# Designs tried in a protein design chat: VHH binders against o26223. Part 273

Target 1, 191 residues: o26223
Amino acid sequence: MKLLWTSQHIKVTVHIDGKVSKMDVLEAIKTRRSIRKYQDREVPEELIDKILDAAMCGPSAVDERPWHFIVVRNREMLEKIPEVHPYGAMVKDAPVAIIVCCDSSLEKIPGFWVQDCSIASQNILLAAHSLGLGAVWTGVYPLEDRVEGIRRLFSIPEHVIPFSVIPLGYPAENPGTRDLFDPDRIHLEKW
Key: E = the ipSAE of ESMFold2; O = the ipSAE of OpenDDE; V2 = 0.75 times the mean of E and O plus 0.25 times the DockQ between their complexes.

## First folded at step 17 (VHH)

Design XA18 (framework vhh_7nfr_2; at its last look DockQ between E and O 0.37; V2 from the best seeds 0.00; counts 0 for: pae E 3.2 > 2)
Fold by OpenDDE, look of step 17:
Structure XA18 (fold): chain B 191 residues (1-191), chain A 124 residues (1-124)
Amino acid sequence: as target 1 above (191 residues)
Amino acid sequence: QVQLQESGGGLVQPGGSLRLSCAASGFKFSRYWMSWVRQAPGEGREWVSSISWKGTWTFYADSVKGRFTIARDNVKNTLYLLMDSLKSDDTAVYYCAKHIYSSKPKTQDEFDYWGQGTQVTVSS
């Protein structure tokens, strides 16, 4: 029995009156914070698509692009993630999470997949922030218990390595910005 | 075991009001979006209303907008549908449904559990 969803374009006038002011890249980088509290609000699929597009725009070693993404919206699954990821408690409070994975069969040079998936993960965070969402990087790799826990939970093949879990949602906190510039970490020409 | 039990249906005259309830058990009710869906005789299922897990967001079909109000009590594990200004076209079996996702439903497949339904009849 097909639900007669009258596609009436509910103009959800999402009063996006919030002019998602196009955030420039430097602003996005400097103002991004880890967000662990989320609103009771749906994240539109269009935003996830944009975030995933951004995730795939990063460089990778010899253009190997080893990354895969599991988009998790199932509430029961989101509730289970903290059981295998002790530092992922906030995941159960998010409407969606992205699991970044590496397909080891796509590696051209061993070991660079960590950098590749890190870049993808960071791009997810920046894109989310630029779109008015909050996110946090919760590390899975290289902790074996977390890797295996996520693998089992999502039936991830052995040749695929879960790398990070990134919950996303509209932010319900504002941790503010901080200046992390440290001139002592800058060396000119030599150490 | 997940259980959803609707109540509050009955016979009312046009212009009348009803309050439906859905008692939920067997799952963390406060962690899931919930919906009301109705089915008129000989018709398909029609989405009526949805509510977010904390009740912050509510959604309505155009056919019931301004007349129906969805609410929830997460302490009592109960979903409500307040129906005002009832019309003959509102005659249907009303079902409460549990969401799989934290979003407004797009298809019937986005519900994993349904109640048995409660009959609402609007007739003069």
Scores: ipSAE 0.870, ipTM 0.934, lowest interface PAE 0.5, mean pLDDT 93
Fold by ESMFold2, look of step 17:
Structure XA18 (fold): chain B 191 residues (1-191), chain A 124 residues (1-124)
Amino acid sequence: as target 1 above (191 residues)
Amino acid sequence: QVQLQESGGGLVQPGGSLRLSCAASGFKFSRYWMSWVRQAPGEGREWVSSISWKGTWTFYADSVKGRFTIARDNVKNTLYLLMDSLKSDDTAVYYCAKHIYSSKPKTQDEFDYWGQGTQVTVSS
């Protein structure tokens, strides 16, 4: 394919310097969209570290912090995730994914780990967005087949519960901003 | 079974050009970053160049930058290395290598499959 050779030869490498993009928190919340198409661009480990730092900043029930994270960069493993998570097909297209897990031995209040891991998962999405990355939360828990499939694929022990799989990458799409504010969902003083 | 088959090596004079090819089979070639790595006689392996799975991003060792061009054809499942302005320091066996990760490699442990190599000899 001659055109590929010519285009690649003249291609200019585009990179972001070592500075993190600054974004107002309300802007990040309102503009974050699920991104399911990614560039074949490397996501530096530094950005993943910042995302996981942000994930661990979330509140948790009685400060139980039950979360653990598996960072998946192995292409072969990313290609296998759709075998056990059919609605996670876009995961194979991402250069990296984060699996959010609960270590049930850290749980101090039964059942609140779901809220805890949901908060960590949302922080991952917002932090990724603020760094110029796109991400999407793909649900694992409470779907038993997905939980067991992911647990088996990544050798996760029985007391650890995979909660979500979050693929990340530089976005290759821009779905735009939504206006989702609905005043009928707001109740003053009572229902 | 993953297979990588290099070809296009040979004897060339300094200042000459050569085109290496690597035919890939047994895996989804278009889903993986690929690299060229070379090994001079009696020496260790040296990373030469990498290319992302769509071909959008390319990287070169300083020793070959501006002289070599990596490319890929995801329809033919073939990786290429166009070598220009060859010099004696380029004499080596050139290997095609499949990445485990979608990143610029830091060590040879980041490749899970290698070809058998093709000899490039640059001599006066």
Scores: ipSAE 0.432, ipTM 0.791, lowest interface PAE 3.2, mean pLDDT 90
ESMFold2 (binder alone), look of step 17: mean pLDDT 82; pTM 0.838

Design XA19 (framework vhh_7nfr_2; at its last look DockQ between E and O 0.60; V2 from the best seeds 0.00; counts 0 for: pae E 2.2 > 2)
Fold by ESMFold2, look of step 17:
Parts: sequence; C-alpha cells; structure tokens
Structure XA19 (fold): chain B 191 residues (1-191), chain A 124 residues (1-124)
Amino acid sequence: as target 1 above (191 residues)
Amino acid sequence: QVQLQESGGGLVQPGGSLRLSCAASGFKFSRYWMSWVRQAPGEGREWVSSISWKGSWTYYADSVKGRFTIARDNVKNTLYLLMDSLKSDDTAVYYCAKHIYSSKPKTQDEFDYWGQGTQVTVSS
C-alpha cells in the first residue's frame, strides 16, 4: 500500500489523555528554571494549545484579558528574532516561540496590561514546565527598540504591544533547583 | 539561491541497496529539518523520511521503516538516504526537501525548497 501526500488538510481532533499532570503546582513553581538550550525534538501543537489555554486562565485587571499570542514555528522567522532582540539569541535554537502581546483596545484600566501579560507569561512558563518542556521569558517591553523591532518583524499593529518572547522546547540542560526563600522579605503587619 | 541536488540513484535488483545524497547550498543547512519525498510515475508525492537539524530525531513512513536510514552531515551540508532491501514498490524519483518548520511534516506545503530528484528503479 502506498501512502501519498494530498493537498487536502484534514482537521484533526486528537484526544489527549485527560489525565491531570502528575506535577504538583508548588513543585512546578519551585522547580521551574529558565531553559535556554533545547533538543531538536518537535513540540506537538497539542502541547502549545494546552500552554495557551493555561496562559488565558490567569486573572486580569477587571477581567480585561488584553492578551494575544503569536505562535512562531517558522524556522526563518525564529532565526531573525535575535537581529532585533539582543537577549533572544537562544530563540534560534527553539522549535517554537510564543510572543505575548497586549491589545491596547482591550484595556479597561490603563497600564494594568503589564501585570496582565506578566501573569499570562508566567503561566506559559509553568504550563510548559509541567508538560516536560523548557522555556525562558525574554523581555521585550518596556525596551522601545525591542518593541518596535518585534512589531516590525511580525507585522504587529501599532495598537498591539509585544510584551515578551518565550522560546520553548524539550530541554537540553538542567540548571537544578534553587532555594530562594528569604524570611527577611516578609514583613508582619507593617514594613 | 537555495539549491538541493540529489544523486546516487540508479537501477538495482530487488533486495539490493542504494545510497542517495543531496548536496545543499544557499542556506544554513544545519539549522533546518530535511526530508526525503518520492514520486512514482503518474502518482502524487509520498513522504519517505525526515531528520531533525542536529540529526537526533528521525522519522520514517511505515512503507520504508526498518529498510531505509536517513542521515545528515552538517559539515559537508549533505543529506543521505541509505536504502536497503529494495522492492519494486520503491521505484520512484526521490527528492530532498527543506522544511519550513522544526516538525514532522503533515503536508507537502511544509517544504519551501525541493531538489531536482534522482531516479531509483528496482527491477521487477
């Protein structure tokens, strides 16, 4: 039997095991590390869908949900990101990146979109980690040259603000766990 | 600018072996997944095998699994297909193809450049 390519694209609904991740949420938070080295292994679209679902579960100021996400898998586009993002050199080595953006037309309270998109970005990192992926938040906003460079590269409209670029992949490094708890940062009742 | 040139095809008896090569130029070969795709006379193109850009992950169509081996040399910018236990059904023009994405292809639209092809004929 021959298997031939067709120009037809079949919508595929894949049943992913509905099993909840085995990783405890506190463990995920404590063990997540910035990962800047990735295997050349494919990241399935289904995992990206789960990550973006998690990103949108975050709270936002007055439920404004100002976020938009650009999923970048095109190799040539990933290769170009470091040209406009000096701390994004590792993006070239990732099979996929997510650009977290704010649509300013969705703001209900001016300026809170930074918190909103930060929450979505952190949820991306935690969800990726829980699925066995490594990721790192590379900052775009508030650095104007980076904002404009990413906007130009991905044809992002002027009312949309690129906030972060998050490359993802199966990790090719293990930085280990850190104990960062500092009781001196905790103030009871007053400063 | 991007050029892919296949070679190594020929006439072979059933059960025989061939090694195909694809010389790549005009792009950073080591940054891209690559594939072999074949086309029998009068038929559509059939995906055969893919390899990740470091070569750590390889994928094969069921029809060739266990008989074909994809490999790459990122120093020489060359993609290979080692074909063993050849059958008459393997008769086709074999193309190397450059991926747009870092993933196993779902459709031929996921390749942006193709070689000119090399003919493999397995005697019946």
Scores: ipSAE 0.585, ipTM 0.843, lowest interface PAE 2.2, mean pLDDT 90
Fold by OpenDDE, look of step 17:
Structure XA19 (fold): chain B 191 residues (1-191), chain A 124 residues (1-124)
Amino acid sequence: as target 1 above (191 residues)
Amino acid sequence: QVQLQESGGGLVQPGGSLRLSCAASGFKFSRYWMSWVRQAPGEGREWVSSISWKGSWTYYADSVKGRFTIARDNVKNTLYLLMDSLKSDDTAVYYCAKHIYSSKPKTQDEFDYWGQGTQVTVSS
């Protein structure tokens, strides 16, 4: 029985009156914070698409692009993630999460996949922030228990390594911004 | 076991009001979006309304907008549909449905559990 969804263009006048003011890249980087509280608001698929597009725009070693992404919207699965990821408690409160994975078969140079997936994960965070969403990077790799837990939960093949779980949603907190600049970490020409 | 049980249906005159209830059990009710879907005789299922898990967001079909109100009590594990200004075209079996996702439903496949339904008849 097909739901007669009359595609009436509900102009969800998403009063996007929130002019998602185009955030410049430096502003996005400097103002991004880890967000662990989310509204019970739907995240549009279009935003996830944009975030994933950004995730794939990062550089990778010899352009190996080893990353895969699992988009998790199933509420039951989101509720289960904290059971295998003790520091992922906020995931169950998000409407969506992205699991960043590495396909080891795509590696051209061993070990650089960690950098590649880190770049992809950071791009997810920045893109989310620039789009008015909140997110947090919850590390999976290199902790074996978390890796295996996520692998089993999502039936991830052995040659694919779960790297990070990133819950996303409209933020329900504002932790503010902080200045993390430390001139003592800058060395000129030599250590 | 997940259970959804609708109640509150009946016969009303045009312009009348009804309040439907859906009692939920067997799952963490407060963690899921919920919807009302109706089916008129000889017609397909029609989405009526959805509500977010905390109740902060509500959605309505154009056919019921301004007349129906969806609500929930997460302490009582109960979903409600307040129906005002009822019309003959509102005659249907009304079902409560549990969401798989935290979003407005796009298809029937986005529901994993349904109630048995309650009959609403609007007639003079």
Scores: ipSAE 0.880, ipTM 0.939, lowest interface PAE 0.5, mean pLDDT 93
ESMFold2 (binder alone), look of step 17: mean pLDDT 82; pTM 0.837

Design XA2 (framework vhh_7nfr_2; at its last look DockQ between E and O 0.48; V2 from the best seeds 0.00; counts 0 for: pae E 2.4 > 2)
Fold by ESMFold2, look of step 17:
Structure XA2 (fold): chain B 191 residues (1-191), chain A 124 residues (1-124)
Amino acid sequence: as target 1 above (191 residues)
Amino acid sequence: QVQLQESGGGLVQPGGSLRLSCAASGFKFSRYWMSWVRQAPGEGREWVSSISWKGTWTYYADSVKGRFTIARDNVKNTLYLLMDSLKSDDTAVYYCAKHIYSNKPKTQDEFDYWGQGTQVTVSS
């Protein structure tokens, strides 16, 4: 019976590590790199939940919190994303992707949803990195062909705007750390 | 059109070995997790084993762990189940199944295509 299949399988195979590594926030910011090669290892639902919790901790304009998230683990859908998002070729090789969207009905100040969803997207990248995962932000908005392509593919309603697609998984590459500090970008008191 | 065709079943003595194959066509085989599932007479379907799309991660039901080995050949689009130390409880029709998602299956609804099955009978 299906009950025997579901009950035994779920109970036996769930591994949740009770230990988490602590990473200093400045270290996470400095060491996070765009990762485009992934293991075919399953990403547990618990980690996705933690990442989305972090995404929703970001500030937003007048606390409008316009974000919605689509979690994609369907292989057929992951394979189709590059057809409408040519710079998302690595998405097909990821075990999971998160689509960050804006619900325009929640917008309180016109146009600030872009900053709001950018903050949520960056929090996804940092949280994934802190959990031992690799990710990369692939841009959807403001490129109209990508916006409409993703909307069609995932049946996203007219008032919801897909902003970014973030594939993620256990990394299969290590590009190393970069030193990007540039004092010439810092202006004291005036430009 | 997705096609999954199992072969390699048969009658074997207790303690014997069999190798099952599943020929896959009509989809990008190397992009999907695959599983073996079995069904004994009068019982529900029982998950046996799963393998990730590159073959790096394998999972087994407790009842077969240490005796069965799942493998795949992404060049020949073929899934395998190598069965050793067979016992009467292994008697079943064995199916290969294509996953929908990038994970170990939790329910039978997570497979969208099944083969027609191959009979394995373990008897003296």
Scores: ipSAE 0.537, ipTM 0.828, lowest interface PAE 2.4, mean pLDDT 90
Fold by OpenDDE, look of step 17:
Structure XA2 (fold): chain B 191 residues (1-191), chain A 124 residues (1-124)
Amino acid sequence: as target 1 above (191 residues)
Amino acid sequence: QVQLQESGGGLVQPGGSLRLSCAASGFKFSRYWMSWVRQAPGEGREWVSSISWKGTWTYYADSVKGRFTIARDNVKNTLYLLMDSLKSDDTAVYYCAKHIYSNKPKTQDEFDYWGQGTQVTVSS
């Protein structure tokens, strides 16, 4: 009995006609995966703009909005990022990366910037996915070596903290979707 | 040191064909987009064609579309331009150019290195 592995080709219907199929928010959340392989395809600026717009739409503590974004398209710089970010190897294979940073001078309440930048980073991932791009969150903060490495590489001021590096590109892999729902993590009224 | 060296230019009759080559060294060739740019006498530089770092995506100026083919051999670190159905208007110095970014170039400033060029003359 030859088990015919029906490779469920998740038809990422890349609509050839450039019409990015509208993905609802729940679908985006549920179907998003970390993508670490990218096509050698240009990412249009328009898509990056939309992604950055989404990144800035998240809430922040007391509306402090401490985030800054470095858009990196320079190929040499992308190739250098893995040198200071060992787990960012895939960055060199992406046509573009966004570095999410916190300007500490914008903090109104200390420490909430991590949440703020996390929200921004997640919005980048979701937006990218909804637009037919693949992305992955590569953590920089709180690892000091990575923080300093990225800081030096991009001449980031001391009061600005690099938080994440997010490579972006059209996906060259399809890892499939996972059901991560765990009812055991849900407690009603009390633990 | 980055080096780009064009070759394959020459004199050809209208309707003829040429194959240009650009030998690249001093950088990871397979990691960069590459372009051909030409300059006719008395004219500005004109973008001709671009190719993605893996060669999957190619772009052409309207003036050469259907006649020229850009290709690359990443093992040989060589960029190619196959030119068919050559016209007098194709007469120019052809330059190989290295991209700064992974996109179709918008301006000439998006190239950081250029070859010395190879002369292509299309004449009867």
Scores: ipSAE 0.881, ipTM 0.940, lowest interface PAE 0.5, mean pLDDT 93
ESMFold2 (binder alone), look of step 17: mean pLDDT 82; pTM 0.842

Design XA20 (framework vhh_7nfr_2; at its last look DockQ between E and O 0.49; V2 from the best seeds 0.00; counts 0 for: pae E 2.02 > 2)
Fold by ESMFold2, look of step 17:
Structure XA20 (fold): chain B 191 residues (1-191), chain A 124 residues (1-124)
Amino acid sequence: as target 1 above (191 residues)
Amino acid sequence: QVQLQESGGGLVQPGGSLRLSCAASGFKFSRYWMSWVRQAPGEGREWVSSISWKGDWTYYADSVKGRFTIARDNVKNTLYLLMDSLKSDDTAVYYCAKHIYSSKPKTQDEFDYWGQGTQVTVSS
């Protein structure tokens, strides 16, 4: 049976096999590293679905859940991101990126959206790592030029604030784990 | 602006071989996945093979696995299809196609540019 396409535009989300990650959560937290070099391998849509599900599991101030996510797979758009985001140069080498945004109309407590979107962004990094992907958080907010550049590039409305751009891909580098525990940062009872 | 020009088609006997080429210009060829897609007379377009932008990942339709090899030369901006053990049902116009996304295509709408095609005819 031949696979014959139609001319109709079809967008569909499919699950590959339903298997879940075996990585322990403390292991994921301790071993996650920023990855800036990616294979030219496809990232299945099903993995992006799992990552975004994880992103939305984070707590938010007063359960305001102000986050929105733009999934960018269009190669032309990925190539344009460094034009408005100079520290996002590795994005052009990734097969996909996620832009974490705040819809300010959903804020219930002013300013806590930054914490909310930071939590969602970190969950994206951990979920990607647990699925065998590498990612890095590239900052957009609070840098005004980056915010406006990304808003313009992706037609983001004025009440929506782009917070971070997170490129993802199968890693093409293998940085070692780090031991970052510093007991001098721990203060008992008072500073 | 973007140009894709296929060549290398022709008439060949069953069991024969051909090498198709696609010269690309007007875009950063080494940044995009590329595919071969074919269309037999009176039929819809059939995906044949895809290759990732570095060339490290290749994919084939079941009908051509083991007989066709996709390759690319990012210095010469050229895509290739090496066809061996040709059969009569390989007769088609073969198109070079540029991906919008870095993934295996699900529909022909995931290509933004196509070549004019090159005819491959397999008959005894």
Scores: ipSAE 0.609, ipTM 0.854, lowest interface PAE 2.0, mean pLDDT 90
Fold by OpenDDE, second read of step 22:
Structure XA20 (fold): chain B 191 residues (1-191), chain A 124 residues (1-124)
Amino acid sequence: as target 1 above (191 residues)
Amino acid sequence: QVQLQESGGGLVQPGGSLRLSCAASGFKFSRYWMSWVRQAPGEGREWVSSISWKGDWTYYADSVKGRFTIARDNVKNTLYLLMDSLKSDDTAVYYCAKHIYSSKPKTQDEFDYWGQGTQVTVSS
């Protein structure tokens, strides 16, 4: 619960900690939306840990698990991300972001890392949503300018490829749910 | 250059009240969480209170809960600490501190800039 007190130009808010939201996997998938507006609220470390755990539970080609994660909470760094990622403007408004990366040295079969990191990124989004957070997938790879920008900003080694930047926070918007089911995209036995 | 300048400290009797201010410059004040930290003579620094970047969330040390109120004016780039029901144990230098992260601080290392402090003395 949040208590607000305002006197002239001074804003004061007192908060009492609440419970974490939960939902089942199908609900998470169906109701997840990209969230680009976030509350002025911290994201507990425990939730990030759970999200990262989920991120690492996805399958990967021949179990190569090529992913690395940079957790960014430094406000100065978050403010800089939009400078190298023009479609990542909302990142500076989030209390935390996860950068999903691929370590190419961990690849057993070349090229599957994109799928692997995509699965990890999607798991981050689903986990975040199931925990009552909002997130959005901002693509880095395969755009070279974004890849290099993020690489330089976070001193990422050459053999490591930044793939996505995912800001997270408690949602300050509710875009609603969508029904995206399209039977015309389903083919039985033959195209 | 980041600057934090505290003011409003002074001598007050037990049960009295003070209002501290911290004028911030050299950074986007509204984009950072802020804290008050105090240091009594011969003691280490003690976290007092924190406020979120928009002021929607506030945190207090148990020792000051119900007596102190942290606030901010992002238009004026100013942090405040309203101190009521002051006790002798509240005697300290009070520092304004800028957060590195958007969260309640766990350690003193989570602050990257400090003010010079303002002296608060509670004495009969």
Scores: ipSAE 0.882, ipTM 0.939, lowest interface PAE 0.4, mean pLDDT 93
ESMFold2 (binder alone), look of step 17: mean pLDDT 82; pTM 0.836
OpenDDE, look of step 17: ipSAE 0.875; ipTM 0.938

Design XA21 (framework vhh_7nfr_2; at its last look DockQ between E and O 0.59; V2 from the best seeds 0.00; counts 0 for: pae E 2.4 > 2)
Fold by ESMFold2, look of step 17:
Structure XA21 (fold): chain B 191 residues (1-191), chain A 124 residues (1-124)
Amino acid sequence: as target 1 above (191 residues)
Amino acid sequence: QVQLQESGGGLVQPGGSLRLSCAASGFKFSRYWMSWVRQAPGEGREWVSSISWKGEWTYYADSVKGRFTIARDNVKNTLYLLMDSLKSDDTAVYYCAKHIYSSKPKTQDEFDYWGQGTQVTVSS
């Protein structure tokens, strides 16, 4: 039994004449799936920059833009997240995670920051997908044990509320697409 | 408590081969990228090779590409460097280094722990 290798060297070469096509927005929305298994491949910083730019393009209540983002690449910190977030076990398997936070000092309409941060979080998922990455939204708020655990782990100040943790990486699974359209959820003119 | 212990260095003739090992303990070895870095006498440290934590992605400095192979055994917590077609320019102390991040290193500051090194000497 030869034990010199734990896995094999993997490369894919693609020859394409011309520019790379961009994904249509409706296609991105329909084909995005929660991805919880990742390659141990590096995610370039430039892709994270593009994802965060997309996150900040979302609308917000009264244009309050209450969001802040923590980019976590430190392996030791990623390994610690499941200790305070038990349903975020896959976070330790990702090369990078984004923590979406609300700075309550920026809130101008009480209670709408949840919608604002939800919009930013979904934009992160869609942008990651369009760039060939997989991601999943793991909930932090409103579960107070998770909120406080993440706050302590990342030295987040009291007026800042961690909302979600989004691990991401190149996917190591392909769950396929789903057809979830349900006409019974559509009400014309009234309930 | 983190320990990285290199071994397998020695004196070889040009064109020869060596297999370096790095025994790791005190951390979850299978969760971290690892690298080999070398230092020739009177020189700064030079990155040689990196391997991702599952071992699926490997990277090499241009000076060693095609001659060296990095590998890991996550069951035995051991990192390897298989060196073939050795040249006198490969003479150096070879260090095992633990990554902070899951990426190719840009600077030596991206390693938080180093081994003590093993000497490789290539002479005619």
Scores: ipSAE 0.555, ipTM 0.833, lowest interface PAE 2.4, mean pLDDT 90
Fold by OpenDDE, look of step 17:
Structure XA21 (fold): chain B 191 residues (1-191), chain A 124 residues (1-124)
Amino acid sequence: as target 1 above (191 residues)
Amino acid sequence: QVQLQESGGGLVQPGGSLRLSCAASGFKFSRYWMSWVRQAPGEGREWVSSISWKGEWTYYADSVKGRFTIARDNVKNTLYLLMDSLKSDDTAVYYCAKHIYSSKPKTQDEFDYWGQGTQVTVSS
């Protein structure tokens, strides 16, 4: 009985036609998945620019916009990130990563920077997905070892806090979509 | 220490073929994009071809497109350039170059290591 390994051709529908199919916001939100496997394909700068633009469009507390972004394309640096970020193993396989940071000197109200940088990080993920890229949010803050590791690796000043590392690339996996809607988490008027 | 060593150059007649090799050591070869760059006498360095770290993507200068083929063997840590239909204008020193980034190079500054080069002379 010759087990015919049906190579499930993951039809990565690489829309050959450069037309990035416009994904609506709800579709992007609902269909986004963490992608940890990437193609051996470069990510155009134009896409990164669009992603960063989206990252900066989120709200922030009192419009403090405390976020900074380090775009990492240096392969050697990408290979080093997992050394200080154990759950960032996939970063070394991505052609690019964005490190989201908070400049604490820009913070107007203490503590809201976490929300601000979270919003920025999520926007990166959504934008990446809408552009046909895969990404994953790898948390740095609030784990001190990771924060310090990334800080040292990228010579980040003490007043700047690395928050997340987000590798990006064309997806080499398709984890499918999940329905995460849970009506039990919805309370009407009162708990 | 990173080392790149080119070989396979030589004298060939127009229309002939050569196969260049670049032996890489001192780094994780399979993790980096690689390129061939050439320099003709009295000319600047010209990008010839690039290959992605897994070899899934290849890029060629217009001057060599359809004639040259870049390949790699990540098990052997070797980069190749198959050169067919060679022309006199292909006469140059050919260099193997290691990428800093996982992308098609835009400038010569995107390479951090170079080989010593191998001479290719196309002459009747």
Scores: ipSAE 0.874, ipTM 0.936, lowest interface PAE 0.5, mean pLDDT 93
ESMFold2 (binder alone), look of step 17: mean pLDDT 82; pTM 0.839

